# Miniprotein binders against q56419: the designs that were tried, part 133

Target 1, 326 residues: q56419
Amino acid sequence: MEGRTLEEVQEEVFKRHGVLVPKKELEDLAKALEEAGLLLTEKVEARLKEEEEKLKRERPMRLAGLSYPEGEREARAFLEAFRASYPGEGEEARVLLMPHLEPSRVPEVYGAALAALEKTPPPERIYLVGVAHRPLKEKAAALPVPFQTPFGPALPDLPALQALDALLPFELFNTPLAFREEHSLELPLFFLKGRFPEARVLPLLVARRSPELGEALKVVLRDFPGLLVLAVDLSHVGPRFGDTPLTRTLAEEARRRDLGFLERLAEGEPEAALAFLGANPTRIDGVEVVASLLPLLRERKGKVLAHRLDLEAPTLSAVGAGTLVL

## First folded at step 13 (miniprotein)

Design wb49
Fold by ESMFold2-Fast, scan of step 13:
Structure wb49 (fold): chain B 326 residues (1-326), chain A 120 residues (1-120)
Amino acid sequence: as target 1 above (326 residues)
Amino acid sequence: SAEELAKELEELLKKIEELLRKIIELAEKGKFDEAIERVDKFIRLLEELIEKLKELVKNPLTKLLAEMIEELARAILLLVFEVKDLLKQGRTEDAIEEIEEILKAIKLILEMVKKIAELA
């Protein structure tokens, strides 16, 4: 009803067709459409509230049967196949950078992450930091509930999450619905839970750089030691990401930028890694994660275990993926 | 013309209606993967419907009704993503109940589009 009255509609019909449509008929039509629209809008809102309430108890699998097998036995075989795709040995990780790109596209990169996890003593908890693909009410968020996996639920570390919340200038548990469909947490979690079934998890999403998150995590990690995992993809190039079509030269530049970024992180110089990207622009979705976690990455040396630029030929686009241990 | 566009919308809505009935049939048979494929087709047809309605919104005679239909179609689009989730979970009764409500709304839109064709 906004912007026009039924009388104006009736007058326009008369001007054009020389027929006067009964006002009651137009009123009945408008009322029926308004009623149907309100009913469906209420259903959508009720459904979102229902999903939000459900997320207070657990986070269900969304990608089971699509990105990884639903059954535990099949999931175990799938995970071992990924490990086998990487011919190298891993190195112990205190911090692990791994991708969240569809695993089947870069199996050797996930295999390198699995190799690193094999060399890492089982942590009591995992700080899993992904990138928000949906808006958050604050710079970062967490969801303090069990996350379902084919290997059983990944249980939240409630004391560590509460300690983190207390140190932040914003409410950590601010956007439950952002976790309903979030592959940057779900895909790495599949591999992490398969390797460390007893570890509790802090599932964290970063939307915008939060130095406060990095400072708070540094304090919490001292009292609640664990494995820090940055689940981030590297360069996003080509038309699918608002860029020009991929060429051999642009692909080589993307590989050099990804490796330059990772090698600077491996030297314990995360500010230099960010500055390198500023001088050599590329779209890396993990920039806000790295910028938030600076206090945890400084002066920590490590090694790049794998890097791949995955080509999507139909769109002439590519996404970089890497595994880094610190 | 607005009249020609309205008749195109009638044919599109009939296809949508048939597709929704097929989704119910597949869900009742426990063929959830096939039902989800049909839901994805439904989403594409509904998006086409919304685009075609934009031309009717530009016509002063049909603007009010077209805007109301567009809002209803956008609400259906949001609800159908929930239906996909229910089908993935094998929640047959809940999915069918939501699809039946969508079917009622689609039938109402068809009646209104026929009225727009008469007025155009």
Scores: ipSAE 0.036, ipTM 0.522, lowest interface PAE 5.4, mean pLDDT 83
Fold by OpenDDE base, second read of step 16:
Structure wb49 (fold): chain B 326 residues (1-326), chain A 120 residues (1-120)
Amino acid sequence: as target 1 above (326 residues)
Amino acid sequence: SAEELAKELEELLKKIEELLRKIIELAEKGKFDEAIERVDKFIRLLEELIEKLKELVKNPLTKLLAEMIEELARAILLLVFEVKDLLKQGRTEDAIEEIEEILKAIKLILEMVKKIAELA
């Protein structure tokens, strides 16, 4: 209880209202609530500790059977269906920006990513940079363990991860529990592992802009070349995100911001992309990732392959998703 | 009024209790998918409870009691996500045990809400 005791409140109520609150009964209830809260917290901590110990070995699938098939055969059919949803051809990617939204919501955007991957020579390693939807101890983190997929484990590139850690002013291997349920890595990784089964992975999360990460990665990429993947969503608008229900005007503004952001990235002007967003009133998800990776995005020209603003009808909210190749 | 809000909260809490019992029943029957669906419903109802508790801040006493309830409700929210994971993993016994503890906590919240109604 930050602040007032039951006694202080009892005294205040008595002074203001002339009513003596039954102290003993309230104290007994308050104590019982506190004890219950402590017990539940202890149980949570015990579970979190168990999960953290497991995460020292591997990151299991959390969304298998939900967002994508668990079985390899079904998973391959899933990839093919998503690729088929995008009628265009891809381009070779050095950097791929792709969504991490529920795949069924934006199939053609993931299809565009797959199309780009078809034109991309198999990389030795993939730098997969997601968004931390949970707090991190540091601005960014990595989990140096195998990530399970229907296509087998995505193995970490330990040498490259170690080289990255050595160049950062903070411990890279922090907050393992943030990776446990982080869909911003799991969902893109499904598609990436399916296309590049032999590629090693550097699973990275960004919670806050880290210029140090971009500079460190620029150095690491010289000795450890690979595909850079930004797993980010775009605008988040509507009641779920604190806006009014989606209107034509709000949707047009979200699209304008999403496309304006992606187009400036495609021109090799990531600083201009960030500046274009200003206060980011439509809450583009990928801002902190892009801000962290500026040194890797500068002067790289590319192409926007797909964009969608997807309506979540039950909440009258929408999320933007895009695929960009650089 | 604080009394009207307390009655609404009592009704919500009763629905939550019934839902928790149903989750246990479904888990015991091995109906994990249905149980998980009910867990998701529980989360939504608990979030609604937390939002409604913010409206009880009408006097110092109701504020303090609401804050205490909110703290416990947040602890329940954390644990219920773990319950959902346990159910997904087929750890039914562990999940049921945790749900039973949540049910005890919900009962305490209900008693506190009733007390708020009496004091309003």
Scores: ipSAE 0.141, ipTM 0.657, lowest interface PAE 2.1, mean pLDDT 88

Design wb5
Fold by ESMFold2-Fast, scan of step 13:
Structure wb5 (fold): chain B 326 residues (1-326), chain A 120 residues (1-120)
Amino acid sequence: as target 1 above (326 residues)
Amino acid sequence: SAEELAKELEELLKKIEELLRKIIELAEKGKFDEALERVDKFIRLLEELIEKLKELVKNPLTKLLAEMIEELARAILELVFEVKDLLKQGRTEDAIEEIEEILKAIKLILEMVKKIAELA
């Protein structure tokens, strides 16, 4: 809103259409809208300040009772049901790629991740890297507080987070409010905490490519070894994501791009995986995360355990999900 | 066109209004899980509203009004977080009070969008 008043808008309409808009009626509506906006803005500012203060102490559950059960017993049964949905065995992971899509939509993919975690020795800490769904002040961010889960709080690894912060050219703890509602961390964390209850966590969000994050993480992981988890979804296709309605051809393209991306990562060739996607026409969610973490993914061979393109029939859209062990 | 987009926004806002009234009804009946599902639908429709308003911002005649409406819609998105917390806690009266305030703001946005449509 730069230098344009209601009077200037009305004058512009008159000049272009040769009609005089009823000034009184439009002014009354604009005043009412401004008054409502001021009242709501005051409430929002108070709420954001309150929420930010709360986030200095802990990160509460947001999806309990919706995406997973609130009670510990029910949560454990839920987690075991997901493991049972995958008939295969896992492989030990030093790097795990898993989805953050609603778990009930891709139970066998989460089951594959659980199978991999069963084969993995309990890590002292988990580097959990998700995708920011809200703007960050910097390319990446972390929140150094306990994250609540039905299995108890996932405690932050403060020494490792502080070491990471010291190595970055920006303040790591820059946008606490971005963590208030963030399913790319909360949903994987539910499964990770259920399997590794003693592990501390570095909850990290990537908004844009940050090579400096990958370089810093390589250094920190040497001194603070742990499990690296990339919590990313794959192709996003259909009208919900700005495409035409899903067709057989579009679905096959999405599957081809998902699997080609994962296969190249499994060969230890993350640059080749990114090059294969080119302009990312099916909107693979993990591109910015993989591009940031190149130093940690190079020359690490592994295996794709599961992949599914999940159809959202009401919107004729689909989202890809996969489990990759490196 | 701006007129076609404004008509789409008008229809979207009417759906939002109906959805908010349904949330109030479900909360009054103590059906909090169903009310929360409707709140999630409300969030999706508000996000759709914000995206459509970005197109109106590209038109010089509608830019100022679209920016005002977008700011108000974003403020409502922040308040919906409080509504979700209140519903999860079973705080029916507080949740309804907040939803009614949001409903008043939605009605004002609808009236402004109708005026934008008339300008074409």
Scores: ipSAE 0.078, ipTM 0.579, lowest interface PAE 4.2, mean pLDDT 85
Fold by OpenDDE base, second read of step 16:
Order: structure tokens, then C-alpha cells, then sequence
Structure wb5 (fold): chain B 326 residues (1-326), chain A 120 residues (1-120)
């Protein structure tokens, strides 16, 4: 750590509390953390290198036995139960917006996605666009390897991935480690693979809005037609996200923003959906994904099938989830 | 307040320490499935710790120390996944050794959080 930063802490403590913490004490604490960190860092680096080499071959399940069953039979029963949780009928999807939240929190929202998939002819390929919860080297990334599922591996569409990479101004195949634990791909992929076992997959992550991605995908989709899936959550409100505990007012505002966002998307007005959010004070997760895919969402009319704002009681926080077909 | 958050973190860290010791105990007894269940619980608690630390990072008074703790916590998280793999492979001794190192790091974090609470 730069000595300046410790001095800043010392100054701030002094300013607030009138106590001058000895610089040496802060340095000793920092050194102890650094030494512990360094010892762990070598091991971590070795581990990360091994994991990166594994990710050149396949992406293993991380949430099997936790978020969904590991066994195929149990996994099929899981799918059926989730489908049963949504009493409605689906519609054919060319674009599907679905959540990536823990499935048990919003079963009917995933059920609505399954209902839509029942009405959707089996695609040759699925463009699965998730949210990067870890930093990416570029605005977006792909991992061109099989993703393990209880239903067997989801195989990558290498020709389509290569075509996409060729149209992007950056290397698409970046930051493989960001895919290792990314639930925004793993969770929706469970449902997608279960419904469409023969579909190839393009697993994509968006960290920051990339208009280039949407334009490139629009071109690629002409030669490589498929289902587009946006795996995104909606509002994130409450103490976990920097708000006060969930109130009726805060929940109503989150719902208003979620539904207002989804409805504008359903009208084929993705720019209006983004504009409606403004500064995004309820922290809708899918904003950067939608902003990246504008060319694919314009003028597509659809329907909101489900929405839920799910309370996490231990933190008095809530997350919005929705299912939209276009 | 930063003080209240630091107290919450201290309580969470104590639970984490107890859990790590229980994982070691279970592993030593050859109760691998029970140990793995506790490892998964540990991961969740550690993720909660990281999220709480983000709030501490937002406080100018504690920002630097909180950032350092967060970095260490992320490193621990990576090692815990290795522990899980080691336990699944039946490499109990290696897993225990790694947990003991994690335990040392958690103890250090606890001392830092206590210090933050004193400074807040």
C-alpha cells in the first residue's frame, strides 16, 4: 500500500474522532494483511491457472446439488415442478428475457419461461446472454467450451461464435475465469438445456453496454438463426444494495420500475425502456444487457408473462425477476 | 454506522471461525459429506462477509482497511473452492492444512474488524 493511503486514513480518523492513530500501527496492520494475502495469493494464482486450463476444455457445474439437482432424473422432476408453478400458457419466443436469480426464490417466473419454451420450436442454437458479476477484460465475453448440465453438456456453436468474434472490435474470447462461477449463465442454461437438449449454445456475458455486440449479433443471426435469451434480473433494493429496509413504498417503486421496463420492452421500445429507468435508482440488473442488444429488441412486440419482487427476509432486501417473450 | 457494521462483521467472523473449526473436526473424523455441507455454508457466510465489507469500503474512515480485508476475503473464497475439491477427492490432510491457513486469515480479518470498530 502507498504510504499516502495510510496517511489519508490516519487523517480521516483524526478529523472525525480527534485520535491520531500511530502510523506504525496502521502499517503493521497493513503489513499483516499483505503478508497473509501474499501467502494466499501464490496458492490462489496456482489454483486460478489450473482452473483456467480446465476451462479450455469444459465449464463444470458449480450449482448442481445446491440450486438444482445433479442427477438427470431429479433434474427433470425439478423442471416439471417449476413448469407446474406457472399456471398460464406460454407464447412462442424469438427473444426470451428470464431471470438468473436463485430458482427457488421465483419458481413461477422460471415456470413462465418454461411455458414459453414449450411453445417455441426447438432452435438450432441459443444465444444466452448473461450478466457478468465479475470484471471482464472487454465489455463482453464468450466461453467457447461445453457447459456441463444434468442433461449432458451444452455444446458451443463454434462457427457462430467465430462469426461473432470476427465482427467485434475486441477479442470475444476473453476472461475465461469470469465464466467459472457465473450463475447468470448456469441457472438459465439448466432450464434451456432441459427443454432443448440438442440446441447448441453461445454463452455470452456482458459487463458493460456494448452496442457493437448487438450490431454484430444482428448480422450473425442472419446466417446462424437461433433463440436469443437475456438472462437478467430486475430491481435490487434494500440494505444489501445500499437502501433502507424494504418498505411498501420502496417495493412499489421497484415493481413500478420493473414492470415499466418490461412493458416498454414488450412494446418493442428498448430505448424507451432504458430512458424510463433514468439513473436506475432501483438497480435493475439487466440494463447493460438490454443496452447492448438494442438492435435485436427494436420493433419486436411481445408479452410479459410473469413478474415477482422476491423478499430476502434475513436482509430485508428484495430482487425483481421477470419473464418476457418477444 | 461504521461501528454497528463492524460489530456485525465481528459476529459474522466469529461464526465463520466456529464453522471452520467444525469443518476440520468433521474432516478429521472422516465425515466428509457433513464437512462438505459445512463448507458450502462457509462459502455463503464468506459471500455475506464480502457484501457487508462493501458497505464498509464506502466509509472514508475505514475504506483502505476494508478494501484490504475484501481482497483477502476474495482470496479465501478461492481457496475454499479448492478445499471443497480436496475434500471431494478424499485428500483430507491437504484440505485440513488449507483450512488452517484460511482460519489464520479469518482471525487476522477479525482483528482488523475489531480495530475498525475501535476507530469508528
Amino acid sequence: as target 1 above (326 residues)
Amino acid sequence: SAEELAKELEELLKKIEELLRKIIELAEKGKFDEALERVDKFIRLLEELIEKLKELVKNPLTKLLAEMIEELARAILELVFEVKDLLKQGRTEDAIEEIEEILKAIKLILEMVKKIAELA
Scores: ipSAE 0.151, ipTM 0.632, lowest interface PAE 2.0, mean pLDDT 87

Design wb50
Fold by OpenDDE base, second read of step 16:
Structure wb50 (fold): chain B 326 residues (1-326), chain A 120 residues (1-120)
Amino acid sequence: as target 1 above (326 residues)
Amino acid sequence: SAEELAKELEELLKKIEELLRKIIELAEKGKFDEAIERVDKFIRLLEELIEKLKELVKNPLTKLLAEMIEELARAILMLVFEVKDLLKQGRTEDAIEEIEEILKAIKLILEMVKKIAELA
């Protein structure tokens, strides 16, 4: 309670209304509210502690039965349907940029990612770099445990994770609770595990640009080669994100920024891609990930396979998604 | 007026109480999907409550009391997300226990809001 006391409230009511509010009644009620707040907070903390202890062993599915099927057979049919939604052929990926948006919103963009994965030799490991939608203690984090999928657990590459941690100026294994509900890893991982069941995974989150992460990964990739996956969305425009309702002009600007960003990445010019966005007025989600991985993206030429700006009609908002191969 | 807003809050809180009781009932019956749907509705109503409380915070007479209510409402909001996860995990008993504590907190908020209405 910064500044005002119950006594001040009592005095003000008395001055305005001529009524002396019983101090004891207000004090008792205030105390009861405070005690209730403390009790609820303690329950939350106890629950979070339990969840954190579970995350030392595994990361369970959170979106099974919601965003994708829980059963393996149904999950395989889901993958096939998504692949079928993209009529094109893929290209071999050394780096794959793909969305983490709800799959049903942008099926052909995930289909393009699957098409690229079809042309990609099975990697020993996948460096899966997502966006932290919750605060991290450090700029980036990893969770070195199995991630559950309908295709079985995605097992961590502990040697590669340890090598990465040793090269970072901060503790990589931080903020395990940030992984609990992070869809930016779970959704892409479904597709990746379905295609490469034997690949180990390095699940990474970026909250803020970390040049150190890109430099460290560049070193680690020499001894621990693998597929790099950037799980990022593109523009976020409309009322949900602080804009006016989606207009043709706003949609055209979002598309222009998304495509301009992806095209510069496809040319092997990630710094130019970032510079093109400037203040990022359409809120491209993947900026901090790309900024962290510059050493791995430089001079790599590739191709944009798919792009969509998907309208969320109930909010008149839209999110951009793309698939890029390098 | 602060009195009118307090009456609106009372009505909203009564709807919230009824909804919490319905969530418990559905959970007890094993209707988890329906319970979760009602939890989502509860979250929306609670967010509306918090937004309305901001107007009471602007009133010097009600500011302190409204701030106390807002703090508790935020604690409820944190816990209800955990309740939703418990329901999704089939941990019904734990979820119900937490909902019952939320219900107690909502009742306290209602009492405070009634007091604000009396003072306005």
Scores: ipSAE 0.161, ipTM 0.686, lowest interface PAE 1.8, mean pLDDT 88
Fold by ESMFold2-Fast, scan of step 13:
Structure wb50 (fold): chain B 326 residues (1-326), chain A 120 residues (1-120)
Amino acid sequence: as target 1 above (326 residues)
Amino acid sequence: SAEELAKELEELLKKIEELLRKIIELAEKGKFDEAIERVDKFIRLLEELIEKLKELVKNPLTKLLAEMIEELARAILMLVFEVKDLLKQGRTEDAIEEIEEILKAIKLILEMVKKIAELA
C-alpha cells in the first residue's frame, strides 16, 4: 500500500519477530522491480503511440481473413451468399438497424439488411453508429480517416463530421485508439461498402447516452442527407454475460424482449421501446444508441425484416440480432 | 498459508515461463494462430497470478512486495495485448522482442516470489 516503505516493513517485522531482515536484499529486489516496471511502461507507451499514429492516416482491417474474406473477389461472393440466405424482399430504408456480431452466426439477419439496401437508393453518405466496446473519453466519438475494406477504403465525410463536431459540447474526435479494434463498425461497414461503394461514411461510437449527439445529428442530416445505420446487437443472455445459464423459458423471454423492442421502434415509438426494456430488463447494447438518437427515430414507421436469438451452446448463452428498416 | 501461497505462485510462474517460450517457438515457425491461442492462455494465468497476490497483502512483510509484483504484472498484461496485435500482423521479430522482455519481467517476479517464501 501507498505510504509503506521498505524501511517501515523491516521495522514492523523486527518489532513483531525480533529479527532484522536483510535490508540490502529487499532493496535490490525492489529496485529491480521498479526498473522493470518503468521499462515495460515505456514499451506500452511506445506501442500505443505507434498505433495512434497509424490511426491518423487510416483505420486498417482487423477482421479480414477471420470474419470476412480479405480479397475483393472472395468478399463479393461472401456478400452474395449472405444475401441469398434471406429468402424475403427488402424494404427501402432511411434508417437501418442491423447487427454487428459475427456474421456467420446470423447470416439470414445480415441477408435481410442486404435486401433492404437493394431497395434503398445509393446514399451520398452513411451515418454508421456503433457501440463502443472500449472506454471513450466522452460519451461518443468519431474517427475521421479512411476505413479499409476488401472493396477499397470507405472515405470519411469530412464536411459532415466537422459540422457534427461544431454542434457538440465535447470534442468528437476524442479517442482514436478505441477504433483500432471495433467490430461494431467494421462488420456492418463490410456489408455497407460492398453495397454502396461510392458512399462516404461517418463512423460514430456511442459509449453512454448522449442526447446531444441525437440533436446534433438531426441538424447535420438536414444539410448532409444520408442513410442512418444503427449497428447494434440485441439481448445478451447467459453465463458469458454474467447471467444464469440459458433455459428454454429464458430464451423465449429474450426473443419476446427483442421483438417487443424492435416492433415499438417500427411504430415510431422509441421512448416506448426503451420503457418496454425497462419493464423487461436485459443487456441490449443498442439501448445507449437508441437513447442517444431519439430525435431521429420518433414518428418513423417501418418494419422488422428478421430476428434471431443465436445460441452459443458451449456457454449456454445467446445473443439476439435483428434487422429493422425505418 | 502465506508460505503455501508463495509456493503456488512459484509453480504458476514456472508454467507462465514455459508458455512464453512456447509462444516464441510458435512465432518463429510462423504459426501465429497457435501463438495467439497461447497468448490467451498466458493472459488467463497472469490474471490468476494477480488474484492470488491479493492474499499476500495480509502480511506486513509480504504486502509491499506483493503490491510491487502486482504493479509489474499489470504492466505485463497491458503489453501482452500489444504483442497479440503484433502476432496478428505477422510481425515476428517485433513480437518476439516484446515477449523476451516479458520473460525477463516474469523471471524477476519469480525471484521475488521465492524471496517471499523464504521470508515467510
Scores: ipSAE 0.197, ipTM 0.700, lowest interface PAE 3.2, mean pLDDT 84

Design wb51
Fold by ESMFold2-Fast, scan of step 13:
Structure wb51 (fold): chain B 326 residues (1-326), chain A 120 residues (1-120)
Amino acid sequence: as target 1 above (326 residues)
Amino acid sequence: SAEELAKELEELLKKIEELLRKIIELAEKGKFDEAIERVDKFIRLLEELIEKLKELVKNPLTKLLAEMIEELARAILDLVFEVKDLLKQGRTEDAIEEIEEILKAIKLILEMVKKIAELA
């Protein structure tokens, strides 16, 4: 406790529980913990500095061998299996909304995304917009380096990234470490690179609403046309996300909110999609991405290809995932 | 109860110690893929430990001690990603040195958890 002495804390424990704690034993243990913590913190700081420097050159795979196969042949078979899990034909996408949830949990949803990519002409570049799961120094960030995949490196579109940076009121390349372990980019990129091996990428993270990002992207997309991908998950429900344990009613409400959100986006009404969610307990991590990209989503009509609410039984929680083409 | 929770934490920490020793064994044998699988299991158990520590709020002293343990556990979690990279590179001796430092920290956490249980 800030500003409290060990003696004051001991006194309070004695008053509340009638136990007198040996001062020397606590002091020795506390000192040992602080010394261990300081030593490990110094090692972590040195490691983070080293990792940040390495990220100036490339972004290595983190989930290979875990969420997708490490080898190219096995990765190709994995893509084919996911595509096969979706029985429908896709539709051409100019904007694709797809999940970044663990693929094995929602194979049909990723299959629908792959089906859409099959119907989409190969883009020169992909604007891949994910959700920051670590703090950013600014509202959004990008990392202008090759991202490794089992299909070879996804190369950055440096001219388009520089054009974007020039239009923003903040430094775009502001938090390299946020990209070290970022599944909202890595997992969709695996599927995108497998389908479009020649496309360059703009890997973008949104932490908070940035209307200036959407306005700048609209300008950049005019000069550097490409596929816009929103890599977002939908409802997050249950104790793992600060809610009560999942019930049938809460699951039905989450599904209804997911579909209502996606349907309004498909109508070209992103403001209506955001308003539909209102002040509600169902967390959709794509809200900040959609709110940032409003100028790119207005008046674009499309179709919801797939939706699933995936149950995480051990935690009585669930995450929604969907595929939307615009 | 906090006494039962402290006992669960002690059992969890003993499993973590056993797992760290197994990682050393696998690394010494050059079984890096298997060692990395055990590192991923270690990460999950350490995250479980951090979550359970939040429930040790009986009084200001146990809260202070639990916060200190959580800080150390989070530092270990960050450092373990270096261990994973060292194993991927086949840097056996460097990986083992880091794991041994983590093991020392885990033993210290176990001593503190036992002290918290005594205060319950």
Scores: ipSAE 0.118, ipTM 0.627, lowest interface PAE 3.8, mean pLDDT 84
Fold by OpenDDE base, second read of step 16:
Structure wb51 (fold): chain B 326 residues (1-326), chain A 120 residues (1-120)
Amino acid sequence: as target 1 above (326 residues)
Amino acid sequence: SAEELAKELEELLKKIEELLRKIIELAEKGKFDEAIERVDKFIRLLEELIEKLKELVKNPLTKLLAEMIEELARAILDLVFEVKDLLKQGRTEDAIEEIEEILKAIKLILEMVKKIAELA
C-alpha cells in the first residue's frame, strides 16, 4: 500500500473491472490488516531492526552444523573430504565460478573448486559475488562486516569496498538483512576461508544485472588486486521451479544449457554465453551475476573443471552446478 | 479460477498453521532437532505460498492484496530464520514467542486470502 489512498485503489478497481468496492469494505480490510498487521508489523519491524543492528557488527554463521561443521577441526576434515571427491587437478584461477548449492549435493563440484584454489597463489582479497535470493534495495549490495566461519572471521576489505562504493551510481551498502540468511555467500565462503585464511573478503550480492558493478570492479581490481569468485548455480528444472517432473529430455536440455553457458565463458565470450541462454528457460541462476561482470570476464580463457545436474528426489527437480576457472 | 486458487491457498495455510503448532509442541518437549526440521518444512511451504500468491493476481484489488500478503509472508520468512536460530540455541521460550507471532501473521494471511476469494 505504499502511497496509495483507499480512494485510488477503489478507483483503479472500478476503472479496470467495473466493480465499485465499497470504501467501507476497504476500510474494514485495511483496519483489520492494521489492527492485526500493525501489531505484528511493529514487532516484526522492531525485531528486524535489532537484527539489522547486529549485522552492523558481524554476520554470524547460519548453516554451521547443518551444511558444514561448526568446529574448526571437523571443518578441516570436511574440506579435505570434499577435495578428495574430485580426482582431478585444478588450475590457477584469477576468476573462479563455483556453486552455492548445498555442498552435500555436489561434492565433486566443490572439490574441483578446492583443486583450483590449491593452484592459486593466496590472494590479498577475495571478491565474492553471490546471488541475492531476496530483494535488494539496489541492483547490488555489500555488507562491510566480518563473516563468521569455522576458521575464524572473514574480515572485510574496507578500503576496497569504499573504493567500489565511490564508483557506483547507487549506495553499495544497502539491504543488510539480505545478507543474514544468504547461502550464496556463506557456503562458498566456507571453502574460500578454509583455503585462504588471511584473505580479506568483499561480500557482494547481485539481485539484478548491473553493468555499473562490472565497470567499477574493473577499476577497483587495478588498485586492489584479488581473486574474483562468482558463487552461482546453473539450471533449475522440475516441479519446484514450475516444470514437469524431471525427464531424460529435460535433464539433457538443462545439461546442454549449463555446459553451453560454461564453455562460452571458458572461451572468454560472456556475451555469447548470455545470448546462448536466450529467455533462459532452464533458469540458470548465475545470469544476472555474469551479466554484471562482463568487463571482467571478456577475453579470459579458462577451463570447465566440473559439472553436475543434481536430482532432488523428493521434488523430482534438479539443480545444475559447475566449477569454472579463468 | 481465483476461487479455486484461494481454496488451495487456504488449505496450504491450514497446513502451515498445523505445522507451526507442531513446532511449538516439539520445542516444549525439548525436541529441538525435530522442531528445526519442521521449521525447514515451514519455510518451504511459505515459499510455495509466495509463489502461488502470484497467481492470485486477477484484478487490481487482488493484486494489492496479493502484494500485501507477499510482503507479510516475506517478513515471516525473516522471523522464522530467527526462530531456527533460537531453537538451535535452546532458547525455547523466545522461539515459542516468535512462533506465536508468526501464527498470528498466518491467520491474518488466511483472512486476506478468504477476502480475495470473496472479491473474485
Scores: ipSAE 0.018, ipTM 0.369, lowest interface PAE 5.5, mean pLDDT 86

